# VH-VL binders against q9umr5, part 362

Target 1, 268 residues: q9umr5
Amino acid sequence: SYKPVIVVHGLFDSSYSFRHLLEYINETHPGTVVTVLDLFDGRESLRPLWEQVQGFREAVVPIMAKAPQGVHLICYSQGGLVCRALLSVMDDHNVDSFISLSSPQMGQYGDTDYLKWLFPTSMRSNLYRICYSPWGQEFSICNYWHDPHHDDLYLNASSFLALINGERDHPNATVWRKNFLRVGHLVLIGGPDDGVITPWQSSFFGFYDANETVLEMEEQLVYLRDSFGLKTLLARGAIVRCPMAGISHTAWHSNRTLYETCIEPWLS
Below, E stands for the ipSAE of ESMFold2; O stands for the ipSAE of OpenDDE; V2 stands for 0.75 times the mean of E and O plus 0.25 times the DockQ between their complexes.

## First folded at step 16 (VH-VL)

Design pm16 (framework fv_nofazinlimab; at its last look DockQ between E and O 0.84; V2 from the best seeds 0.00; counts 0 for: pae E 2.02 > 2)
Fold by OpenDDE, look of step 16:
Structure pm16 (fold): chain C 268 residues (1-268), chain A 122 residues (1-122), chain B 112 residues (1-112)
Amino acid sequence: as target 1 above (268 residues)
Amino acid sequence: QVQLVQSGAEVKKPGSSVKVSCKASGGTFSDYAISWVRQAPGQGLEYLGYIIPIFGTTRYNEKFKGRVTITADKSTSTAYMELSSLRSEDTAVYYCARGSYDSTGYEPFDYWGQGTMVTVSS
Amino acid sequence: DVVMTQSPLSLPVTLGQPASISCRSSQSLVYSDGNTYLYWFQQRPGQSPRRLIYKVSNRDSGVPDRFSGSGSGTDFTLKISRVEAEDVGVYYCMQGTKWPFTFGQGTKLEIK
């Protein structure tokens, strides 16, 4: 039988968004128990990510317990960060494949059309002012806002991304790394036509330097220092990168070709 | 000069709702947190929640169990606080306050409204 | 929730004499950025609260230098070097480090 699949949604999302994905899984892997977690839907997805991590943890623990052979995680957009954190704090998870579906794994610093309704483009350069404060860090978006021009503030004030990345020293860094390394495979999915994740390479742990030049994963300090295990995972062949062009952000979970190419192979 | 002007006093019956407005003038509106604090007669200050208008996001004190709704209209630079299922213990002066930015970052509660008295009585 | 405890709750002071208010938090108020988000507010009779001090020891513009804030971790103090008649009111400490942000009970300063 196929291992259970757990799906975690993204910002302003819900389980309904994954109806096509469910269809694809059922068709290609009949009998698979798929659970789309309906937690922190809609506006509730703006709650602090650590709060979300706790909530999702409570939901996945029973599922994992019933699946001693392991489970697969499909985590979309913001959900990918939640899942990464989840795997970092859980010392007993049994995740075989962690599929990060167009997630801002290295953070967000963008002014895309998708986000313009949330805050104006002109605020992008100044968002650090509120985001890197206790008031701002109470919202999920600020938890992974990564301003390349204010790296010091990010490193010090980010209450989520900087921590799970091991970019800021903390007492749990070693344990979190150990926990995360329990994953069988890390499947990174994203693409240049996403239109939301900025830069799109963030889905592959690439990100801006101080000049907004995109550096790849292997050039990032988190990789070079192996702060949360990326270098180790890569070395043992556990990282899969699946870039795909022509897919908008809201289509990653509903594209058949993407599913067959990047997701299905890891649901065995 | 930044000013926060709140709506007038309200008298409400138990079980009803009240919506207090807070209009900001003399500066930008969207990128500052608007906080709501109340003070029962002769009592201390209690934090209800705050909104950051540019995000359209609100953080609520869970003590109120969903009775508080904070919204903001960027077009009018007005924040609102609605409290539903009113009880006698909700009788208080309700304050809005806005933060500011300095050389070190964001600081809340730099400007205060004049307060709005809400009386809940049968 | 972080509990903020002020002492004393009532503070009668003679004009010209110093005053001191203590504020203790149930846990450290040091944030991840190394700052301590402890605030002091003054509320004069019949008026809205007014921020006096931010981040433990920084005076707001227009606040007389007779006011000073100090402390670290969980223990904080507001001092008035020479109390004036206009200083009558209630003083509150507030923590902005951990949500929900919470106030102390308030200290009522009166002139003897």
Scores: ipSAE 0.819, ipTM 0.929, lowest interface PAE 0.7, mean pLDDT 95
Fold by ESMFold2, look of step 16:
Order: sequence, then structure tokens, then C-alpha cells
Structure pm16 (fold): chain C 268 residues (1-268), chain A 122 residues (1-122), chain B 112 residues (1-112)
Amino acid sequence: as target 1 above (268 residues)
Amino acid sequence: QVQLVQSGAEVKKPGSSVKVSCKASGGTFSDYAISWVRQAPGQGLEYLGYIIPIFGTTRYNEKFKGRVTITADKSTSTAYMELSSLRSEDTAVYYCARGSYDSTGYEPFDYWGQGTMVTVSS
Amino acid sequence: DVVMTQSPLSLPVTLGQPASISCRSSQSLVYSDGNTYLYWFQQRPGQSPRRLIYKVSNRDSGVPDRFSGSGSGTDFTLKISRVEAEDVGVYYCMQGTKWPFTFGQGTKLEIK
């Protein structure tokens, strides 16, 4: 039988958004137990990411306990950051495939289709001022905001992303790395036509340098220092990169070709 | 010079709701935290919650969870605080406040409204 | 929640003499960025509060130099080197490190 699948949604999202993904799984892997977690939907998705991680952890524990052979995670957008944190903080997780579906894994710096109508063109250059404060860090967007022009502020003030990336010293770094490395496969999905994740290469652990030139995963300090295990996973053959052009941010979970190419092979 | 002007005093019955406004003039509103604080007669200050209008979302003190709603209208530079299911212990002066930035970061509570007295009596 | 405890709650002071107000937090107020988000406010009778000190020791513009803040970790102090008549009011500390951000009970400063 197929391993259970747990689905974690993104910002301003809910479980209904995944109805087509559920149909695809049912058609190709009949009998698979799929749970789309109905937590932190809509405006609740703006809660601090550590609060979301705790809530999702409570929800996944009984599912994992009932499936000693392992489970798979499919985690969309902001949800991919929640899932990566789960893999770090849970010393008892049994995740085989972690499928990161267009998630800002190295952070976000830029206007998005969801945000352009709200902001003047230059607002991304000013958000560091509120985001890198305790008032800003109480909102999920600021938890993964990564301003390449104020990297020192990011490294010191980020309450979430800088910690799960191992970019700032903390007492749990060794145990979090060990836990993350227990995952069977890390499947990275994203593409240049996403329109929201900025840079889109963040879904593959790429990100801007100070000149807004994208450095790929293997050029990032977190990879080079193996801060949370990316270099080890790649050497182990456990990282799968599945880029696909022509898919907008809201369409990743409703594209059959994407499912069949990038997701289905990993739902053992 | 930034100025915060609040709506006038209100007298309410238990079980009703009150909505207090806070209009900002002379400055930017959208990328600051707009906070709401109350002070019961003869008592100290209590933080209700805040909104960062550019994100369009709020953080509430769990003590008031379910009864406080904070909103903002960026086009009019006005924030609102609504407290529902009023009780006599909600009698207080309600303040709005806005932060400011120093050279490296955000600082809360630089500008305060004049306060709005809300009296809950039967 | 972080509990902020002020002492004394009532502080009668002779005009021209120093005043000192203590504020303790139930946990460290040092944030990951190295800053300590501890604030002091003054509320004169019948007025809105006014920020005096931000991040422990930084005096706001227009605040007289007789006001100073100090402390670290969990213990903080506001000092007035020589009290003037206009200093009458209630003084509050506040922490901004961990939500919900919280105030001390207040210290009423009065001229003896």
C-alpha cells in the first residue's frame, strides 16, 4: 500500500485549494490516505511561523504514529517553510519524501502579484525596517523576508528563517540538522513563471547577493558550510530538483503535467 | 509633525460594541505598527493589539481574543478598534499610538492619540 | 506573558532631589538582534502617555537630560537626576521583546 500523504497549504490559503491534487493522487495511487491539514487558513496563515509549526506538529504526530513505514509531505508556498521547520524540530518524524511546491526556501525579496496592488513600487526596499523588529516578526511574511541589502539585520533579527537555515548560532543547530537529515528525499519544485516567489530560485535554495544577482544553492554559504545538511543530502543523492516553466504560483497544485512529472514518482 | 486624532467619548450598555477611530495626519501610516492600548480609571496601561496596515493584518492580545477587531483604511489614514460584548470592566480610556524609525530600526509608541473614554454602564 | 514589575508604586520626592524607578521582567528582554526592547513612558495628569526612553537608555528628542535609563537582562532603572514640578505623573516601563508586549503597573511620582 502507499504511504500516507500530508498536505500543508500556503499564505491566505485553505484545504480546498488542493482538490485537484487530491484527484490526481486518487487516480494514480488508489487507496492512498491523504490528509490536507485544515489549520491556519486564510488570515490565520499570517500568524508567526513558529506558532504554525507547533500547530502542524500537533496535527502530524498522530498521523505519523499510525504509519510506522513513513509518510510523505507535500508543502506549498509558505507551507514549505513550515514543513522544513517540522523536519528540524521533530526528532521522531518518519518523512520519506518532502515535496516543496514552489516555496521561498531562501526567503523572499520583491513585489508579488498578490502584493503589487498594495505597495508603491519601492516598498520592498523599506520593509526591512519594520520586518527586522519584534513588531514585524509577529507576522509570517516578515519571518522569511530576506533583504539582500541589509543582510546583517536579517541575520540578527529573523526569528525563523535565519534559524532554520543555520545562519545564526543557536543551541539547537546540531539536533535540528540531525533531524532534517533523516528525510528520505527532498523534492524541490518551482519555476521562472511563478510570478510570486522572488527570486523564483528561492524554491531551489538560490537567492540574491547584494547586487541582486542570483546565486544558486551550491553558491550559498548555508550550503558551503552545510549548516542544516543540504550538502550532505546532495552528496547522498537525496535532493531532486524539478523545475517547470509556464506555471503561475496559484497553479502548482492544479497542473496534471507537473503532478505526473514532479510529484507522482515520489509518492511510494 | 504627525498627529493622531481619535473619535469622541462613548457611553455604552453591557453587551453592545464600540468602534473607536484614530486618524493620522502629517505623515505616512501604512508601514508602521498602529497600536491600541487602554487604561481603566485609576489603573495602568494594557496592550490590546496592533495592525501593520501594509500587511493588512493584526496581532491581538489573547486576553481579548474574539472581542477585539482592529482595522485600517490606508486611503483615509484611519485605524479602527472595535470591542464587542462590552462589560463594565471595559470602562477605560482607549489610546491609539504609532511608532517611528530610528537610524537602524523600528520604535513603538512615538505618537499617541488624545484618548477616547468609553464608559460601560447599565 | 512577560510580567513587568515596577517599584516603588508610589514615589514622593522632594523638589530638586533625585528619583529612581525600578522595573523587573520575568524573563530576559534581550532579543536575537542584540537589542533590549525596554521602554519608559511618562503620563502627566490628564494627558496621554509620552515615550521618554527607548531601548533601555536612548532618550527621545525633547526629553530633558535629567532623565536617564539603564539596566540589562531583567533589571532596569529610570532615573531623574533632579525632579522638577513638571515631572509629576505616572511612569511606566514596557517590554517589546515577546508578544504580548506588556507594561509595568506604573509608578506615581509626586512632590513631597
Scores: ipSAE 0.637, ipTM 0.865, lowest interface PAE 2.0, mean pLDDT 90
ESMFold2 (binder alone), look of step 16: mean pLDDT 90; pTM 0.922

Design pm17 (framework fv_nofazinlimab; at its last look DockQ between E and O 0.78; V2 from the best seeds 0.84)
Fold by ESMFold2, look of step 16:
Structure pm17 (fold): chain C 268 residues (1-268), chain A 122 residues (1-122), chain B 112 residues (1-112)
Amino acid sequence: as target 1 above (268 residues)
Amino acid sequence: QVQLVQSGAEVKKPGSSVKVSCKASGGTFSDYAISWVRQAPGQGLEYLGYIIPIFGTSRYNEKFKGRVTITADKSTSTAYMELSSLRSEDTAVYYCARGSYDSTGYEPFDYWGQGTMVTVSS
Amino acid sequence: DVVMTQSPLSLPVTLGQPASISCRSSQSLVYSDGNTYLYWFQQRPGQSPRRLIYKVSNRDSGVPDRFSGSGSGTDFTLKISRVEAEDVGVYYCMQGTKWPFTFGQGTKLEIK
């Protein structure tokens, strides 16, 4: 039988957004228990990511306990960061496939459409000013805002991303790495036409250097130092990269071709 | 010059609600924390919550959970605080405040409104 | 919640004499970026509060040199080197390190 699937949504999102994904899973993997977590919906998705991680952890513990053979995670957008933090903080997770749907795994540095409709002028060059403060860090987008032109502020003020990436020393780094490495497969999904994740290569652990040149995962310091296990995981053959062009940010969980190509093979 | 002008004094009955406005002028509005603080007569300051208007959502002090709503209207540069299910102990002056940026970063509470007296009496 | 405790709560002082107000937090106010988000406010009778000191020891523009802030970790002090008549009012400390951000109870400075 198929392992249970747990679905974690993204920013300004809710469990309803995954109705098409649920249909696809039911068609291809009948009998699979799929739980779409109904937490931090809509504007509640702006709550601090550590609060979301704690809430989602409480929800997944009983599901994992009932499935000793393992579970799969499908985590969309901001939800992919929540899920990666779960894999690090849970000593007892039994996740086989972690499927990351267009998640800003190395951070975000771009005007989102939410900001542009409020401010026609670009806000990305100024957002660091509030984000790298305790007032800004109380909102999820600031928890993974990554301004490549103020990397010193990012490294010191980030309460979430710099920690789960192992970019700032902390006493849990060794145990978080050990926990993360218990995952069976890391499936990275994203593409150049996403329109929101900036750079889109963040979904594959790529990101800007100080000149806004994208460095790919294998060029990142966190990979080279193996700070949380990416190099080890790649060497095991456990990282799957599934880029797909032509998909906008809101369509990743409702595109049948994407599902069949990038998700379906990993739901055994 | 940044100015915060609040709506006028209110007298309310227990169980009702009040909505206080805070209009900003003389500067940008949307990328600052707009905070609400209250002060009961002869008492200290109490932080209710804040909004960063570009995110369109607020952080609330859990002490007021379910009773306080903080919003912003970007088109009028106005923040609002609504307190529901009023009790006599909610009698207080309610202040809004905005931060500022300097060379060292973001600093809260640089500009204060004049305060709005809300009296809750039976 | 981080509890902020001020002492004294009432501070009668003779004009021209120094004044000292203590503020203690229930946990360290040092944030991950190395900053200590401790603030001091003055509220004169009948007026809105005014920020005096930000991040422990930095005076705001227009605040007289007789005001100074100091401290670290959990223990902080506001000092007035020579009290003037205009200094009468209530003084509050506030922490901005951990949500919910919290104020001390206030210290009422009065002229004897």
Scores: ipSAE 0.783, ipTM 0.907, lowest interface PAE 1.2, mean pLDDT 91
Fold by OpenDDE, look of step 16:
Structure pm17 (fold): chain C 268 residues (1-268), chain A 122 residues (1-122), chain B 112 residues (1-112)
Amino acid sequence: as target 1 above (268 residues)
Amino acid sequence: QVQLVQSGAEVKKPGSSVKVSCKASGGTFSDYAISWVRQAPGQGLEYLGYIIPIFGTSRYNEKFKGRVTITADKSTSTAYMELSSLRSEDTAVYYCARGSYDSTGYEPFDYWGQGTMVTVSS
Amino acid sequence: DVVMTQSPLSLPVTLGQPASISCRSSQSLVYSDGNTYLYWFQQRPGQSPRRLIYKVSNRDSGVPDRFSGSGSGTDFTLKISRVEAEDVGVYYCMQGTKWPFTFGQGTKLEIK
């Protein structure tokens, strides 16, 4: 039988968005038990990510317990960060494949059309002011806001991304790294036509430098220092990068070709 | 100069709802936290919650168990605080307050409204 | 929740004399960025609260220099070097480090 699949949605999203994905999984892997976690939907997805991690943890623990052979995680957009954190804090997870579906794994610094209503261009450059404060960090968006022009503030004030990245020293860094490394495969999915994740390379742990030049994963300090295990995972062949063009952010979970190419191979 | 002007005093029956407004003028609105604090007669200050209008959602003190709803209308630079299922102990002056930015970052509660008295009585 | 405890709750002071208010938090107020988000507010009779001090020791504009804030970790103090008649009111400390943000009980300053 196929391993259970757990799906975690993104910002302003819900379980309904994954109806096509469920169909694809059912068609290609009949009998697969797929659970789309219906937590923190809509505006509730703006709650602090650590709160979300706790909620999702409570939901996945029973599922994992019933699946001693392991489970697969499909985590979309903001959900990908939640899942990464989840795998970092859980010392007993049994995740075979962690599929990060267009997730801002290295953070967000953009004002795309999709987010313009939330982050106008004029706001992007100034969002660090509120986001890197206790008031701002109570919102999920700020938890992974990564302003390349204010790296010091990010490193010090980010209560989520900087921690799970091991970019800021903390007492759990070693343990979190150990936990995360329990994953069988890390499947990174994203693409240049996403239109939301900014830069789109963030889905592959790439990100801006101080000049807004995009650097690849292997150029990032988190990789070079192996702060949460990326270098180790890559070395053992556990990282899969699956870029795809022509897919908008809201279509990653509904594109058949994407599913067959980037997701399906890892659900067996 | 930034000013916060709140709506007038309210008298409500138990079980009803009250919605207090806070109009901001003299600056931008969307990227500041608007906080709501109340003060019962002769008592201290209590933090209800706050909104950052650009995010379109609020952070609430769980003490109120979902009775508080804080919203913002960016087009009118007005924040609202609605309290439902009113009780006599909800009788208080309700304040809105806004933060500001300085050279070191964001600081809350730099500006205060004049307060709105809400009386809950049978 | 972080509990903020002020002392004293009542503070009668003679004009021209100094005053001191203590505020203690149930846990450290040091945030990840190294700042301590401790605030002091003044509320004069019949008025809205007014922020006096932010981040432990920074005076707001227009606040007389006779007001000073100090402290670290869990222990904080607001001092008034020479109390004036206009200083009558209730003073509150507030922590903005951990949600929910919480106020102290307030200290009522009166003139003897």
Scores: ipSAE 0.923, ipTM 0.967, lowest interface PAE 0.5, mean pLDDT 95
ESMFold2 (binder alone), look of step 16: mean pLDDT 90; pTM 0.932

Design pm18 (framework fv_nofazinlimab; at its last look DockQ between E and O 0.74; V2 from the best seeds 0.78)
Fold by OpenDDE, look of step 16:
Structure pm18 (fold): chain C 268 residues (1-268), chain A 122 residues (1-122), chain B 112 residues (1-112)
Amino acid sequence: as target 1 above (268 residues)
Amino acid sequence: QVQLVQSGAEVKKPGSSVKVSCKASGGTFSDYAISWVRQAPGQGLEYLGYIIPIFGTERYNEKFKGRVTITADKSTSTAYMELSSLRSEDTAVYYCARGSYDSTGYEPFDYWGQGTMVTVSS
Amino acid sequence: DVVMTQSPLSLPVTLGQPASISCRSSQSLVYSDGNTYLYWFQQRPGQSPRRLIYKVSNRDSGVPDRFSGSGSGTDFTLKISRVEAEDVGVYYCMQGTKWPFTFGQGTKLEIK
């Protein structure tokens, strides 16, 4: 039988968004038990990511316990960060494939059309002011806001991304790295036509430098220092990069070609 | 000069709802947190929650168990606090306050409204 | 929740004499950025609260220099070097480090 699949949604999302994905999985892997976690839907997805991590942890623990052979995680957008953190804090997870579906793994710095309703005043350049404060860090968006022009503030004030990245020293860094490295495969999915994840390379652990030049994963300090295990995972062939063009952010979970090419191979 | 002007005093029956407004003037509105704090007669200050209008998001003190709703209208630079299922214990002066930015970053509670007395009685 | 404990709760002071208010938090108020988000507020009779001090020791504009804040970690102090009649009111400490943000009970300063 196929390993269970756990799906974690993104910002302002719900289980309904994954109806097509469920169909694809059912067709290609009949009998697969797929659980789309219906937690922190809609506006509740704005709650602090650590709170979300705890909630999702409570939900996945029973599922993992019933699947001694392992499970697969499909985590979309913001959900990808939640899942990465989840795998970092869980010392006993049994995740075979962690599929990061267009997630801002290295953070977000942009005000795309998708986010304009949330940031209507083009606050990209000034969002650091509120985001890197206790008041701002109570919202998920700020938890992975990564302003390349204010790196010091990010490193010091980010209560989530900087920590799970191991960019800021903390007492759990070693353990979190160990836990995360339990994953069988890290499947990174994203693409240049996403339109939301900014830069889109963030889905592959690429990100802006101080001049807003995009650097790839292997140029990032988190990789070079192997702060949470990326270098180790790559070395053992555990990282899969699956870029795809022509897919908008809201279509990653509903594109058949994308599913067959980037997701299906890892659901065995 | 930034000013916060709140709506007038309210007298409500138990079980009803009250909605207090806070209009900001003299500066920008969207990129500051608007906080709501209340003070029962002769008692201390209690943090209800806050909204950051640019995010359109709120943070609530869970003590109120979902009875508090904070909203903001950017077009009118007005924040609102609604408290439902009113009880006598909700009798208090309700304050709105706004933060500001300085060289060190964001700081809350730099400006305060004049307060709105809400009386809940049978 | 972080509990903020002020002492004393009542503070009678003679005009011209110094005053000191203590505020203790149930846990450290040091945030990840190294700042300590501890605030002091003054509320005069019949008025709205006003912020006096932010981040432990920074005095707001317009606040007389006779007011000073100090402390670290879990112990903080507001001092008034020479109490004046206009200083009568209730003083509150507040932590903005961990949600929900919480106030102390307040200290009522009165003139003897």
Scores: ipSAE 0.884, ipTM 0.956, lowest interface PAE 0.6, mean pLDDT 95
Fold by ESMFold2, look of step 16:
Structure pm18 (fold): chain C 268 residues (1-268), chain A 122 residues (1-122), chain B 112 residues (1-112)
Amino acid sequence: as target 1 above (268 residues)
Amino acid sequence: QVQLVQSGAEVKKPGSSVKVSCKASGGTFSDYAISWVRQAPGQGLEYLGYIIPIFGTERYNEKFKGRVTITADKSTSTAYMELSSLRSEDTAVYYCARGSYDSTGYEPFDYWGQGTMVTVSS
Amino acid sequence: DVVMTQSPLSLPVTLGQPASISCRSSQSLVYSDGNTYLYWFQQRPGQSPRRLIYKVSNRDSGVPDRFSGSGSGTDFTLKISRVEAEDVGVYYCMQGTKWPFTFGQGTKLEIK
């Protein structure tokens, strides 16, 4: 039988957004128990990511306990960061496939569709000032805001992303790396037409250097130093990269071709 | 330069709601924390919560969750605080405040509104 | 929540003499970025609070140089080198390191 699937939604999102994904799973993997977690929906998705990690941890523990042979995670957008932190903090997780669906894994540096609606003048060059403060870090978008022109502020003020990436020293770094490395596969999904994740290569652990040139995963310091296990996972053959063009941010979980190509093969 | 002007004093009955406005002039609004603080007569200051209007959401002090609602209207540079299910203990002056930026950092509470007295009595 | 404790709560001072107000936090106010988010406010009778000092020791513009802040970790001090009549009011410390951000109880400065 198929391992249970747990779905974690993204920013300004809710469990209902995944109804088509549920249909696809039911068609290709009948009998699969799929749970779309109904937590931190809508505006609650802006709460601090560590609060979200705690809440989702409480929800997944009983599901994992009832499935000793393992579970799969499908984690969308901001939800992919929640899931990665979850895999780091849980020494008892049994996740086989972690499917990161257009998630800003190396951070966000760009005007999102949300920000463009409210303030069409570019705001990305100024957000570091409030994001890298205790007032800003109480909101999820600031928890993974990554300004390549203020990397020193990012490294020291980030309460979330710099820690789960092992970019700032902390006492749990070794344990978190060990826990994360217990995942069977890391499936990275994203594409150039997403329109929200900036740079879109963040979904593949790529990110800007100080000149806003995108460096791929293998060029990142966190990979080269193996800070949280990316180099080890790649060497094991455990990282799957599945880019797909032509998909906007809100369409990743409702595109059948994307599902069949990038998700279905990993739902054992 | 920046000025915060709050709505006028209110007298309310227990169980009702109050909505206090805070209009900013002489500066930008959206990328600052707009905070709400209260002070009961003869008492100290208590932080209710804040909003960063560009994110369109807020943080509440847990003590007030379920009763306080903080919003902002970017087009009018106005923040609002609504307190529901009022009790006599909610009698206080309610202040709004905005921060400022210094060097590369954010600093809270640089500009304060004049305060709004809310009296809750039978 | 971080508890902020001020002492004294009432401070009578002779004009022209120094004044010192202590503020202690229940935990360190040093944030991961190395900054200490400790603030001092003055509230004159019948007025809104006014920020005097930000991040321990930085004086706001328009605040007289007789005001100074110092301290680290959990222990902080506001000093007035020579009290003037306009300094009458209540002084509050506040921490901005850990949500919910919290104020001390206040210290009422009076001219004796």
Scores: ipSAE 0.692, ipTM 0.876, lowest interface PAE 1.7, mean pLDDT 90
ESMFold2 (binder alone), look of step 16: mean pLDDT 91; pTM 0.932

